# Designs tried in a protein design chat: VHH binders against o75319. Part 5

Target 1, 181 residues: o75319
Amino acid sequence: GNHIPERWKDYLPVGQRMPGTRFIAFKVPLQKSFEKKLAPEECFSPLDLFNKIREQNEELGLIIDLTYTQRYYKPEDLPETVPYLKIFTVGHQVPDDETIFKFKHAVNGFLKENKDNDKLIGVHCTHGLNRTGYLICRYLIDVEGVRPDDAIELFNRCRGHCLERQNYIEDLQNGPIRKNW
Key: E = the ipSAE of ESMFold2; O = the ipSAE of OpenDDE; V2 = 0.75 times the mean of E and O plus 0.25 times the DockQ between their complexes.

## First folded at step 21 (VHH; framework vhh_etentamig_d1; also named t31)

Design t21 (at its last read DockQ between E and O 0.66; V2 from the best seeds 0.00; counts 0 for: pae E 3.0 > 2)
Fold by OpenDDE, last read:
Structure t21 (fold): chain B 181 residues (1-181), chain A 118 residues (1-118)
Amino acid sequence: as target 1 above (181 residues)
Amino acid sequence: EVQLLESGGGLVQPGGSLRLSCAASGFTFSDYAMSWVRQAPGKGPEWVSGISGSGGDTYYADSVKGRFTISRDNSKNTLYLQMNSLRAEDTAVYYCAKDYDRYGFQHRGQGTLVTVSS
């Protein structure tokens, strides 16, 4: 259905680029059919997403959608020039190895193919916070060697909201790095 | 043109072992993470394992953790899957896969059949 996700209105629509990275996090944009259930100032469509990104003098080069549904918007609602990747990610639980792998694979592929520009990797789940924050931090920790607390702090600051799920935070801080040395 | 060629499948008894290989060509192998995926009869494709371009990071589906080992030899452009303690439910066509996207994997081989049966 077209019901607004729980607590969706409570979160900033778009965060800031994470310094030193090409990541930007945002909450899920909602297609036009949701507008009738929102006040005008609450609306956040795919078009609004791109407008807000432009206002930051940035450009999206990839969108990674971590939501576990397809009801919020369609890939066709996005510009054809911006690749869209769906990684169905269950909420509230630490993402499994498949999810982590697919996310890292997508990010690394993008970075290799986009060395000649400064386009951003836009990542979102429903709220653009917990699943999104975990996977971005997991990447920074595992791939970039960032200290867990630094990664978390950086994400929180840039997203404008703090990771809320203790199981995610605990896994980032104390969980194993997925390395095979 | 990207080419992936799987081999090593066959018939094995429960508890047995197999080692799959995938020969890759048409791209810089070491620059790409690779995956094994499988499709059992009457079921959709299932991701099995993944490995980073350098081989330093490995990932496994819960169903195969502790039993399967993914590896690669970038000097030979070859991906491997060591399968131990095989079970009947591991029966499937196994594919080497590259370039995950919204529709799955853009590139995969013809697959190699693994049948686990007593």
Scores: ipSAE 0.610, ipTM 0.854, lowest interface PAE 0.8, mean pLDDT 93
Fold by ESMFold2, look of step 21:
Structure t21 (fold): chain B 181 residues (1-181), chain A 118 residues (1-118)
Amino acid sequence: as target 1 above (181 residues)
Amino acid sequence: EVQLLESGGGLVQPGGSLRLSCAASGFTFSDYAMSWVRQAPGKGPEWVSGISGSGGDTYYADSVKGRFTISRDNSKNTLYLQMNSLRAEDTAVYYCAKDYDRYGFQHRGQGTLVTVSS
């Protein structure tokens, strides 16, 4: 199936660039086969993603896809000039060490390769909220030294939706401390 | 060229211990996070543990947490994995790895075999 993900319509397609960072968050874009089940104003395709980013006067330099499936769109639906990385991330629980390690590694690699430009890292899960917000905030806290509450507030404001899962919020605020990468 | 050489594998009884080493060359070792990956017979690769370039942060798969300890000595360009309380399901070829990309781990050695059996 081409079933629209549960509650996907409830979320803004794309957030705003998070000031002071290289991150922008969005919900999963859906390939054309899903459009039969969507009103025109509900559509959000890979092409729509790039148009919305361009409308913000930004450019994506990497897309990190946190979904646990490949059914929503194909990497071939993206401009071939934009690197794409999938990190399979189990939903509904705090991401494990493997996921956190891989995410930090990918972000640091991007920042090293892109130190001379201002391109953004686009991050999405299904809704672009809980898993996406957790990993972005985990990076900001652990690697950039941002206070947990400040990271969460920044993400919520720029995404346009608040992190919903309390176990993610609790882990960000009170979970194990890691040193800088 | 990046070269990674794993050693320290062998046959051990359940409950035993082994210490794996990975000698690295061809890159600035301390600039890179490193990981251990294992591949059991008939299974795909499984990430086991990771460590930051400085050695300050360590990460573990749930299946090995509390039993395995990753470490590194940047002055010797060497990565380590101390494996305690070994179980039959830990039987695998163990690899050290430098990079992760969209298709898996790009640079890793030939591996070292760990067999845990009575």
Scores: ipSAE 0.460, ipTM 0.789, lowest interface PAE 2.1, mean pLDDT 89
ESMFold2 (binder alone), look of step 21: mean pLDDT 84; pTM 0.864
OpenDDE, look of step 21: ipSAE 0.443; ipTM 0.777
ESMFold2, last read: ipSAE 0.320, 0.000, 0.100; ipTM 0.698, 0.140, 0.577
ESMFold2 (binder alone), last read: mean pLDDT 84, 85, 84; pTM 0.860, 0.866, 0.864
OpenDDE, last read: ipSAE 0.477, 0.290; ipTM 0.802, 0.705

## First folded at step 22 (VHH; framework vhh_etentamig_d1)

Design t22 (at its last look DockQ between E and O 0.54; V2 from the best seeds 0.00; counts 0 for: pae E 12.0 > 2)
Fold by ESMFold2, look of step 22:
Structure t22 (fold): chain B 181 residues (1-181), chain A 118 residues (1-118)
Amino acid sequence: as target 1 above (181 residues)
Amino acid sequence: EVQLLESGGGLVQPGGSLRLSCAASGFTFDDYAMSWVRQAPGKGPEWVSGISGSGGDTYYADSVKGRFTISRDNSKNTLYLQMNSLRAEDTAVYYCAKDYWRYGFQHRGQGTLVTVSS
């Protein structure tokens, strides 16, 4: 149904662009059927997402949806001109190598296709925090050579919330670099 | 293996000019935007300038706008920074970076030292 995801109201809708990168993170937008269970100030629809991005003087060039479901909104609710990619990502566990590879491939493809503009990759899971933060940081560490602590700090500051899952944090800080390209 | 090799730094007087170079290898250079980042003694990294993959779009920090010019030669896999009207505050080690990096910088090369002093 129209069940608001647990703790979804507790998170800022959209973060800030992560400087020096093309990333911006946000929580899952909710289609209008959810709004009857929300106060007006709590609403965050696909339209609200794009308005908030424009208010930051930014433009989305790709949305990567890490959720397991399409119950929150349908791809048809997004502007047809913005590419959309779903990468099913299991929660609570460090993403497997196949998921990490798919994410890296999508990001690298975007950077190539958008080398002559400054458009952003929007990434979300349900809360735009743990799975989203893990994959963004994994990309920055493995592909761009960013130190783990610096990647985590940058994500936390720009998202406005700290990564919560200890197993994710430990894997980013102490786990192996994934070099599979 | 991505490699970035910075050069062209040196000692100059205030008001002087320098041209920095960055030789890139280990990736398809023209597929990526590039940046210059500097780090003064005792300070964190500061993004200076960025340029799109084709070279068609350039970006500058307010502190250097009008004085510095970023460019690239994709046939030589080389990034440049022309630095004019140098000031003491421009003294730093200068690094190049893949994409428009601005925070959490982890340099790949040794950088090139620019010292602006009388």
Scores: ipSAE 0.000, ipTM 0.251, lowest interface PAE 12.0, mean pLDDT 86
Fold by OpenDDE, look of step 22:
Structure t22 (fold): chain B 181 residues (1-181), chain A 118 residues (1-118)
Amino acid sequence: as target 1 above (181 residues)
Amino acid sequence: EVQLLESGGGLVQPGGSLRLSCAASGFTFDDYAMSWVRQAPGKGPEWVSGISGSGGDTYYADSVKGRFTISRDNSKNTLYLQMNSLRAEDTAVYYCAKDYWRYGFQHRGQGTLVTVSS
């Protein structure tokens, strides 16, 4: 259906680039069919996403979609020049090792393919916060060796919202390092 | 483990030149852009220059454009910064960092001190 996700309006549509990384987080853009249920200022379409990224003087090189549904927008709504990757990620629970690995693999692949530019990896779930934040932080912690608290703080600051799920935070802070290959 | 080791810093007079080097290990060097950043006493980190993985693209802060040249030798896993026409305000600890690092935070070495003074 075309119902607006719960609390979707409460979150900033697009965060800021995470300094020292290629990541930017945003909430899920909604295709045109959702616009009739939104005030004009609340609308956030795939086109709006790219406009907002451009306003930040950035460019998306990849979109990683972590939502567990395909009802929000279609890959065809995106420019052909920007790869789209779907990683079905269940909400509210810590992503499993396979999901984490898929994410890491995608990021590493992107970096290899984009070593000659500074394009961003756009990551989103529904709100672009919990699943998104966890996987980004997980990558920073496991692959880049960032301290968990530093990773979390950086993400929160750049997203403009704090990770909300205690199980995600706890796993990031105290959980085991996950396999990188 | 990612390791970056900067070298080549020292004392130089204004107008002088230095060439910094950064030896990288623990990752596939040519898969990543690299950057130089610096931190002057009492100031925050400042991005200085970046170079693409292949070396084909280079970027510079406005403060160093025309004076500094970034380069890399991927066969040696080494990053370079040629610094010409040095000024007192260039005095800082210079760090090598992975990726472009335009805004801060990533793997960097211990740094090498550059002091420009008459």
Scores: ipSAE 0.020, ipTM 0.440, lowest interface PAE 5.8, mean pLDDT 91
ESMFold2 (binder alone), look of step 22: mean pLDDT 84; pTM 0.861

## First folded at step 23 (VHH; framework vhh_etentamig_d1)

Design t23 (at its last look DockQ between E and O 0.03; V2 from the best seeds 0.00; counts 0 for: pae O 9.5 > 2, placed apart)
Fold by ESMFold2, look of step 23:
Structure t23 (fold): chain B 181 residues (1-181), chain A 118 residues (1-118)
Amino acid sequence: as target 1 above (181 residues)
Amino acid sequence: EVQLLESGGGLVQPGGSLRLSCAASGFTFSDYAMSWVRQAPGKGPEWVSGISGSGGDTYYADSVKGRFTISRDNSKNTLYLQMNSLRAEDTAVYYCAKDWDRYGFQHRGQGTLVTVSS
């Protein structure tokens, strides 16, 4: 089915660019078939995503989709000119080494290929909060050397919602920190 | 041209050890994170381990954590995988890989076969 993800309506569609980074986070856009169950002001389609990014005077150069399903929208619903990368990420648990490694590799590759522009990496899971916030913060901590508390505060402020899953927060604050990427 | 050559595979008994090597050429080795990927008979590829370009950070699939150790020697352009406490389910062709992106791993070697059986 096209059932609206639980609590999806409770989250702002798109956050703000995180200052000093190339990241912007958002909740999963929903294809038109979901709109039957949404008021017009609740809709957030792939087209709505790009319009909202443009309203911020930004441009997406990559979308990283962390959901473990293809039911919400298809990559074909996105402009062909915007690269799309799916990293299947299981919810409820701290992302594993494979997911973290792939995310870091993708971000590093993007930054290398886009050093001469200011395009953003859009990252989403279902709500654009827990898995998304964890991986962005893990990157900032491990690769950019940002202190855990500062990375979390920056993400929360720019997303407009605080990270919710305590095991993710605890891992960022107290878990292993990898440096020297 | 990017070239990756795996070696060190063979037949080993359960509980045994084996060390794989991957000789790299055609690129600045230290600039790139590297991975080991394996493919068991009749199965799809499985990511095993990864290492940052500097060698400072290492990553492992849960199935091998504590038993396998990835390392690299950037002065010799060589990637390693030390495999200990081998099990039958570790039987696979092992590949070293560079350049994971949205199209998968773009460069990998021809692989080296590891067989774990009595």
Scores: ipSAE 0.502, ipTM 0.801, lowest interface PAE 1.9, mean pLDDT 90
Fold by OpenDDE, look of step 23:
Structure t23 (fold): chain B 181 residues (1-181), chain A 118 residues (1-118)
Amino acid sequence: as target 1 above (181 residues)
Amino acid sequence: EVQLLESGGGLVQPGGSLRLSCAASGFTFSDYAMSWVRQAPGKGPEWVSGISGSGGDTYYADSVKGRFTISRDNSKNTLYLQMNSLRAEDTAVYYCAKDWDRYGFQHRGQGTLVTVSS
């Protein structure tokens, strides 16, 4: 169906680029069929996503979709020039090792292929917060060697919302390093 | 091949100190954050401490904060864990780890036994 995700309206549509990184987080854009259920100012489509990114003087080079459904929008709704990667990620629980690995691999691959530009890695789940924040922070911690609290603070500040799930926070702060390669 | 070799364990009295070392080889040591993990008899593995690749950032489990200090010498490909104010509950085999997932250690050594007993 095309029901609006719970609490989706409560979150900023797009965060800010995380300084020192290529990451930007946003909530899931919704395809046109959802507009019937939204006020004009609440609408956030794939087109709106790109407009907002441009307003920040940035450019997306990759979109990583962490939602566990495909009902929100289609890859065809995106420009052909921007790669789209789906990593089905279950909500409310710490992503499993495979998910973490897939995310890291995708990011590393992008960075390797995009050394000559400054395009961003756009990451989203439903709200662009918990799953998104965990995986970005997990990357920064495990791969970039960022202190967990610094990673969390950076993400929260840039996304404009704080990670909400204690299990995610606890795992980031006190959990083991996961496989990088 | 990734190799990690822990050393420095032993028997100590409560309140005592030990310094563990881990010799790493088979990968670019400075490119990776490293961790110490431990496993007590009859318990699952527990993450103890981590350090960034450069050594600029360190972090600890709550159970060891203020007592343990992680460090590294990238020129020697060596990871260290200074353990002070040791307690009985610190008794465990301590492992140097590059990666650790739900299935166990992707890269760890054979471990070094630390026994804290009066």
Scores: ipSAE 0.007, ipTM 0.263, lowest interface PAE 9.5, mean pLDDT 91
ESMFold2 (binder alone), look of step 23: mean pLDDT 84; pTM 0.856

## First folded at step 24 (VHH; framework vhh_etentamig_d1)

Design t24 (at its last look DockQ between E and O 0.17; V2 from the best seeds 0.00; counts 0 for: pae E 7.8 > 2, placed apart)
Fold by ESMFold2, look of step 24:
Structure t24 (fold): chain B 181 residues (1-181), chain A 118 residues (1-118)
Amino acid sequence: as target 1 above (181 residues)
Amino acid sequence: EVQLLESGGGLVQPGGSLRLSCAASGFTFSDYAMSWVRQAPGKGPEWVSGISGSGSDTYYADSVKGRFTISRDNSKNTLYLQMNSLRAEDTAVYYCARDYDRYGFQHRGQGTLVTVSS
């Protein structure tokens, strides 16, 4: 189906680059077949994503798609030169250790392969907020040693929306460091 | 269809050596960075080592630096892990892994068991 995800219109399409990191977060882009259900100012396609990134004077070098569905756009809708990775992430529980490991693996691989450029890792789930924010913050905490409250503040500010799901926030603040990388 | 097949595991005494191999098929092997990942009994997965598509850059977890060497032969579509000075804590199932699929999947094989015991 081509139905618009619930509350998708309520979120800014693309955040800002998170300073000191290679991350940028956004909501799921919707392929053009969804546009009949959207006002022109509400549209956010894969092409719109890349235009908005370029308007920020940035370039994507990897897209990590955390959605559990494959209906919103196809990897073929992205420039052929931009790697795309889907990590099926269940949204009703804190991501398990395997999911966290896959995310860390992808980020660290990207950083090593892209050490000589400034390209960004784009991360999204449906809204670009809860699952996206959790995994970005988990990486910053576990791998970069960032204090939990500082990671959350940075994500919230740069995404332009605050993390909403309390069990994710509690796990980031009070849960164990995951030493699986 | 992406296929990764690990081999070379077995029983080895502490201080010994093993060489693991991973045969890759169903994709252009040289286009992808590759990793070794291990999972000890009852534990979550742990990244061990990685190598760029060309083979020019290699990376290691601190726990294996100086003991393990990752390499690849792109003409034979094969990834290797030379493991020296093995310790009991290296006991695990070892998987080769491709970092990510263009279409959104990370892949790993079925693994090969390494047991380090007297």
Scores: ipSAE 0.017, ipTM 0.429, lowest interface PAE 7.8, mean pLDDT 87
Fold by OpenDDE, look of step 24:
Structure t24 (fold): chain B 181 residues (1-181), chain A 118 residues (1-118)
Amino acid sequence: as target 1 above (181 residues)
Amino acid sequence: EVQLLESGGGLVQPGGSLRLSCAASGFTFSDYAMSWVRQAPGKGPEWVSGISGSGSDTYYADSVKGRFTISRDNSKNTLYLQMNSLRAEDTAVYYCARDYDRYGFQHRGQGTLVTVSS
């Protein structure tokens, strides 16, 4: 189906690169079939994603899709040169160790293979906020040693929206450090 | 060229054990975390286990926790998966993987078939 996700219109399409990292967060782009349900200025397609990234003078080197569905867009809608990783991540609950590992593994693998460039890791869930923010922050906290509140603040500032879910915030602030990749 | 070669699969009865191996070449093995993934007939790939480059950290899918053990010998460029207490639902082709592609995994081997059946 092409049902617009709830509250999807309320969020900025694309955040800013997180300084000191290769991360950029965005809300889920919607394939063409969704456009008939949107005003032109509300549309945010895979093509629009790349255009907005380009406007920031950046380039995507990897897309990590954390949505728990495949109905929003197809990997074929992306350039062949940009790898796409699907990590089915259930909403509302703190991601499990498997999900965290997959994310960290993807990020570290990308960084090892992209030392010679400055391409970004684009991460999104539905709104590009809660699941996205958690996993990015979890990475920064666990792998980069960033203080939890600093990680959260940095993500919120760059995404242009604040993490909303208390269980995610609580886990980041007070939960155990997960084993590193 | 990155190459991965799985071995050790076979037919085993429920409750039995197998040890899979993956010989890696074409890259600095110890620099990369490695994973085992499996694909059962008619199903998509399933992540099974992961291990850090140094081997200090291991991760497991809930479905295999307590039964499977991932390990590596970086001096031999080899990844291992010890599978104990095997179940029918463990039947699948098992792959070792270094990375991901747009469909899940890249730089994986040809796989090794594990069949758990009475």
Scores: ipSAE 0.024, ipTM 0.345, lowest interface PAE 5.5, mean pLDDT 91
ESMFold2 (binder alone), look of step 24: mean pLDDT 85; pTM 0.873

## First folded at step 25 (VHH; framework vhh_etentamig_d1)

Design t25 (at its last look DockQ between E and O 0.01; V2 from the best seeds 0.00; counts 0 for: pae E 16.3 > 2, placed apart)
Fold by OpenDDE, look of step 25:
Structure t25 (fold): chain B 181 residues (1-181), chain A 118 residues (1-118)
Amino acid sequence: as target 1 above (181 residues)
Amino acid sequence: EVQLLESGGGLVQPGGSLRLSCAASGFTFSDYAMSWVRQAPGKGPEWVSGISYSGGDTYYADSVKGRFTISRDNSKNTLYLQMNSLRAEDTAVYYCAKDYDRYGFQHRGQGTLVTVSS
């Protein structure tokens, strides 16, 4: 249950807000039970997440968790003031349209309800990179009309790591636009 | 259960044309973007073309741009691929896919073989 995800240590814990958007990506925070397997400087808990966000003078308004497991942390580990949404997303494969739809709906709903503030949508998978990057970029491309390469570049720059999965990149660059809800 | 049935493959000479069809069932076809993917002998799967749920947007791999045309008829739950100016390198099993990854496909059919040879 407390197995550190492979390569988890290799990624920056939190990216930066994507300019022009309400998105911020981060790797999965790990609950306290994982700390015994980490050096102090490697630790990244839900509390650490919020501290790092505050250091950037930002505030989370929503967390979208794309991991396919619930072993990393519990929603109860988060402040009650920040809604938590789980979208089980299988790794390595391009998310299906249903998953994309769910993500878009969540984002659109948040934006509709949060027009009066500047709170961020925090999105994460395990590493906060591939699944996270795909869905954020997919949203920007499909909903905001952003050019695929611009979306990818923006995400990579802000996350501090580049999308790694070629199938995701290929789908973003050349794949069909998905139905918008 | 999601079912996809490809058809239309066959032997054709270089420069020839083929039209592939994919009959879809087991899901709301009109709600999903669809893709054609192919796998040549000894090679990994390659994304070929995609089409949005409504058919309003089409996308192609660089290798087939200008030669292939993807289309769909949502009233018939059918996906099409018009292949013109076929080349030897287009030889592959062609799959209709709802989802795919770099290692394979989800919700794809058995495929239809396209052989381009003189």
Scores: ipSAE 0.011, ipTM 0.248, lowest interface PAE 9.7, mean pLDDT 91
Fold by ESMFold2, look of step 25:
Structure t25 (fold): chain B 181 residues (1-181), chain A 118 residues (1-118)
Amino acid sequence: as target 1 above (181 residues)
Amino acid sequence: EVQLLESGGGLVQPGGSLRLSCAASGFTFSDYAMSWVRQAPGKGPEWVSGISYSGGDTYYADSVKGRFTISRDNSKNTLYLQMNSLRAEDTAVYYCAKDYDRYGFQHRGQGTLVTVSS
């Protein structure tokens, strides 16, 4: 049924905008059917997401959903004015080059279409940490030329939690630069 | 239709105790977290306590921590609040709520009045 994802309660709902970028990371919002298994302080719905972004004086212009499932919320629960893109990303493995390309393509398309505003790209997986952090950092390293350790530190600080998966960290620090944007 | 019936309120002296009950019907009680909320005269609603669907996790506002105990009996579709060491500031109408919004909690009864005085 509507099991709360393991360890989901342990993570801050929404991070902070990453300075010098258009990114903000968060954990997956949960539709109302999950709330029957949550305390009031634990709830984090699609509506809560937009309220928290507004409280930071920010605005979402795109949501990129990296989960490999569609059970957490429906895109119809989001404002119609905010584009939604799902990129099915397998957990626990470094994303393949096709997935990385899709992410870069989406980000670059957003930046082109939003050059006259300051709207953010919201990125989430289940916990808003490992897959999310990997792809954001991959973009910053490959496209923006950011040093791996600087990208990782920026993500960790702004998310409020550190990247955990060793294979992701190793690939970011020592893996090939992907010239696929 | 969700129905919640609070009972057990009354007039108590400071330092006294009361046990509130909430009888639930019209939904699968064991699938939902539950809360107690109170509203003092002239004040907005204040969340008091919450309990997970299984009863395994309990939560309390700082103002009641150590004095109030929330519990549930899923076999009886009933939520409880044991209130000890009552103070004048605990005077309020107490409502039980089906949790899915921190400040939008629901109830189906008129609540139960707790008055701590004299």
Scores: ipSAE 0.000, ipTM 0.138, lowest interface PAE 16.3, mean pLDDT 85
ESMFold2 (binder alone), look of step 25: mean pLDDT 84; pTM 0.860

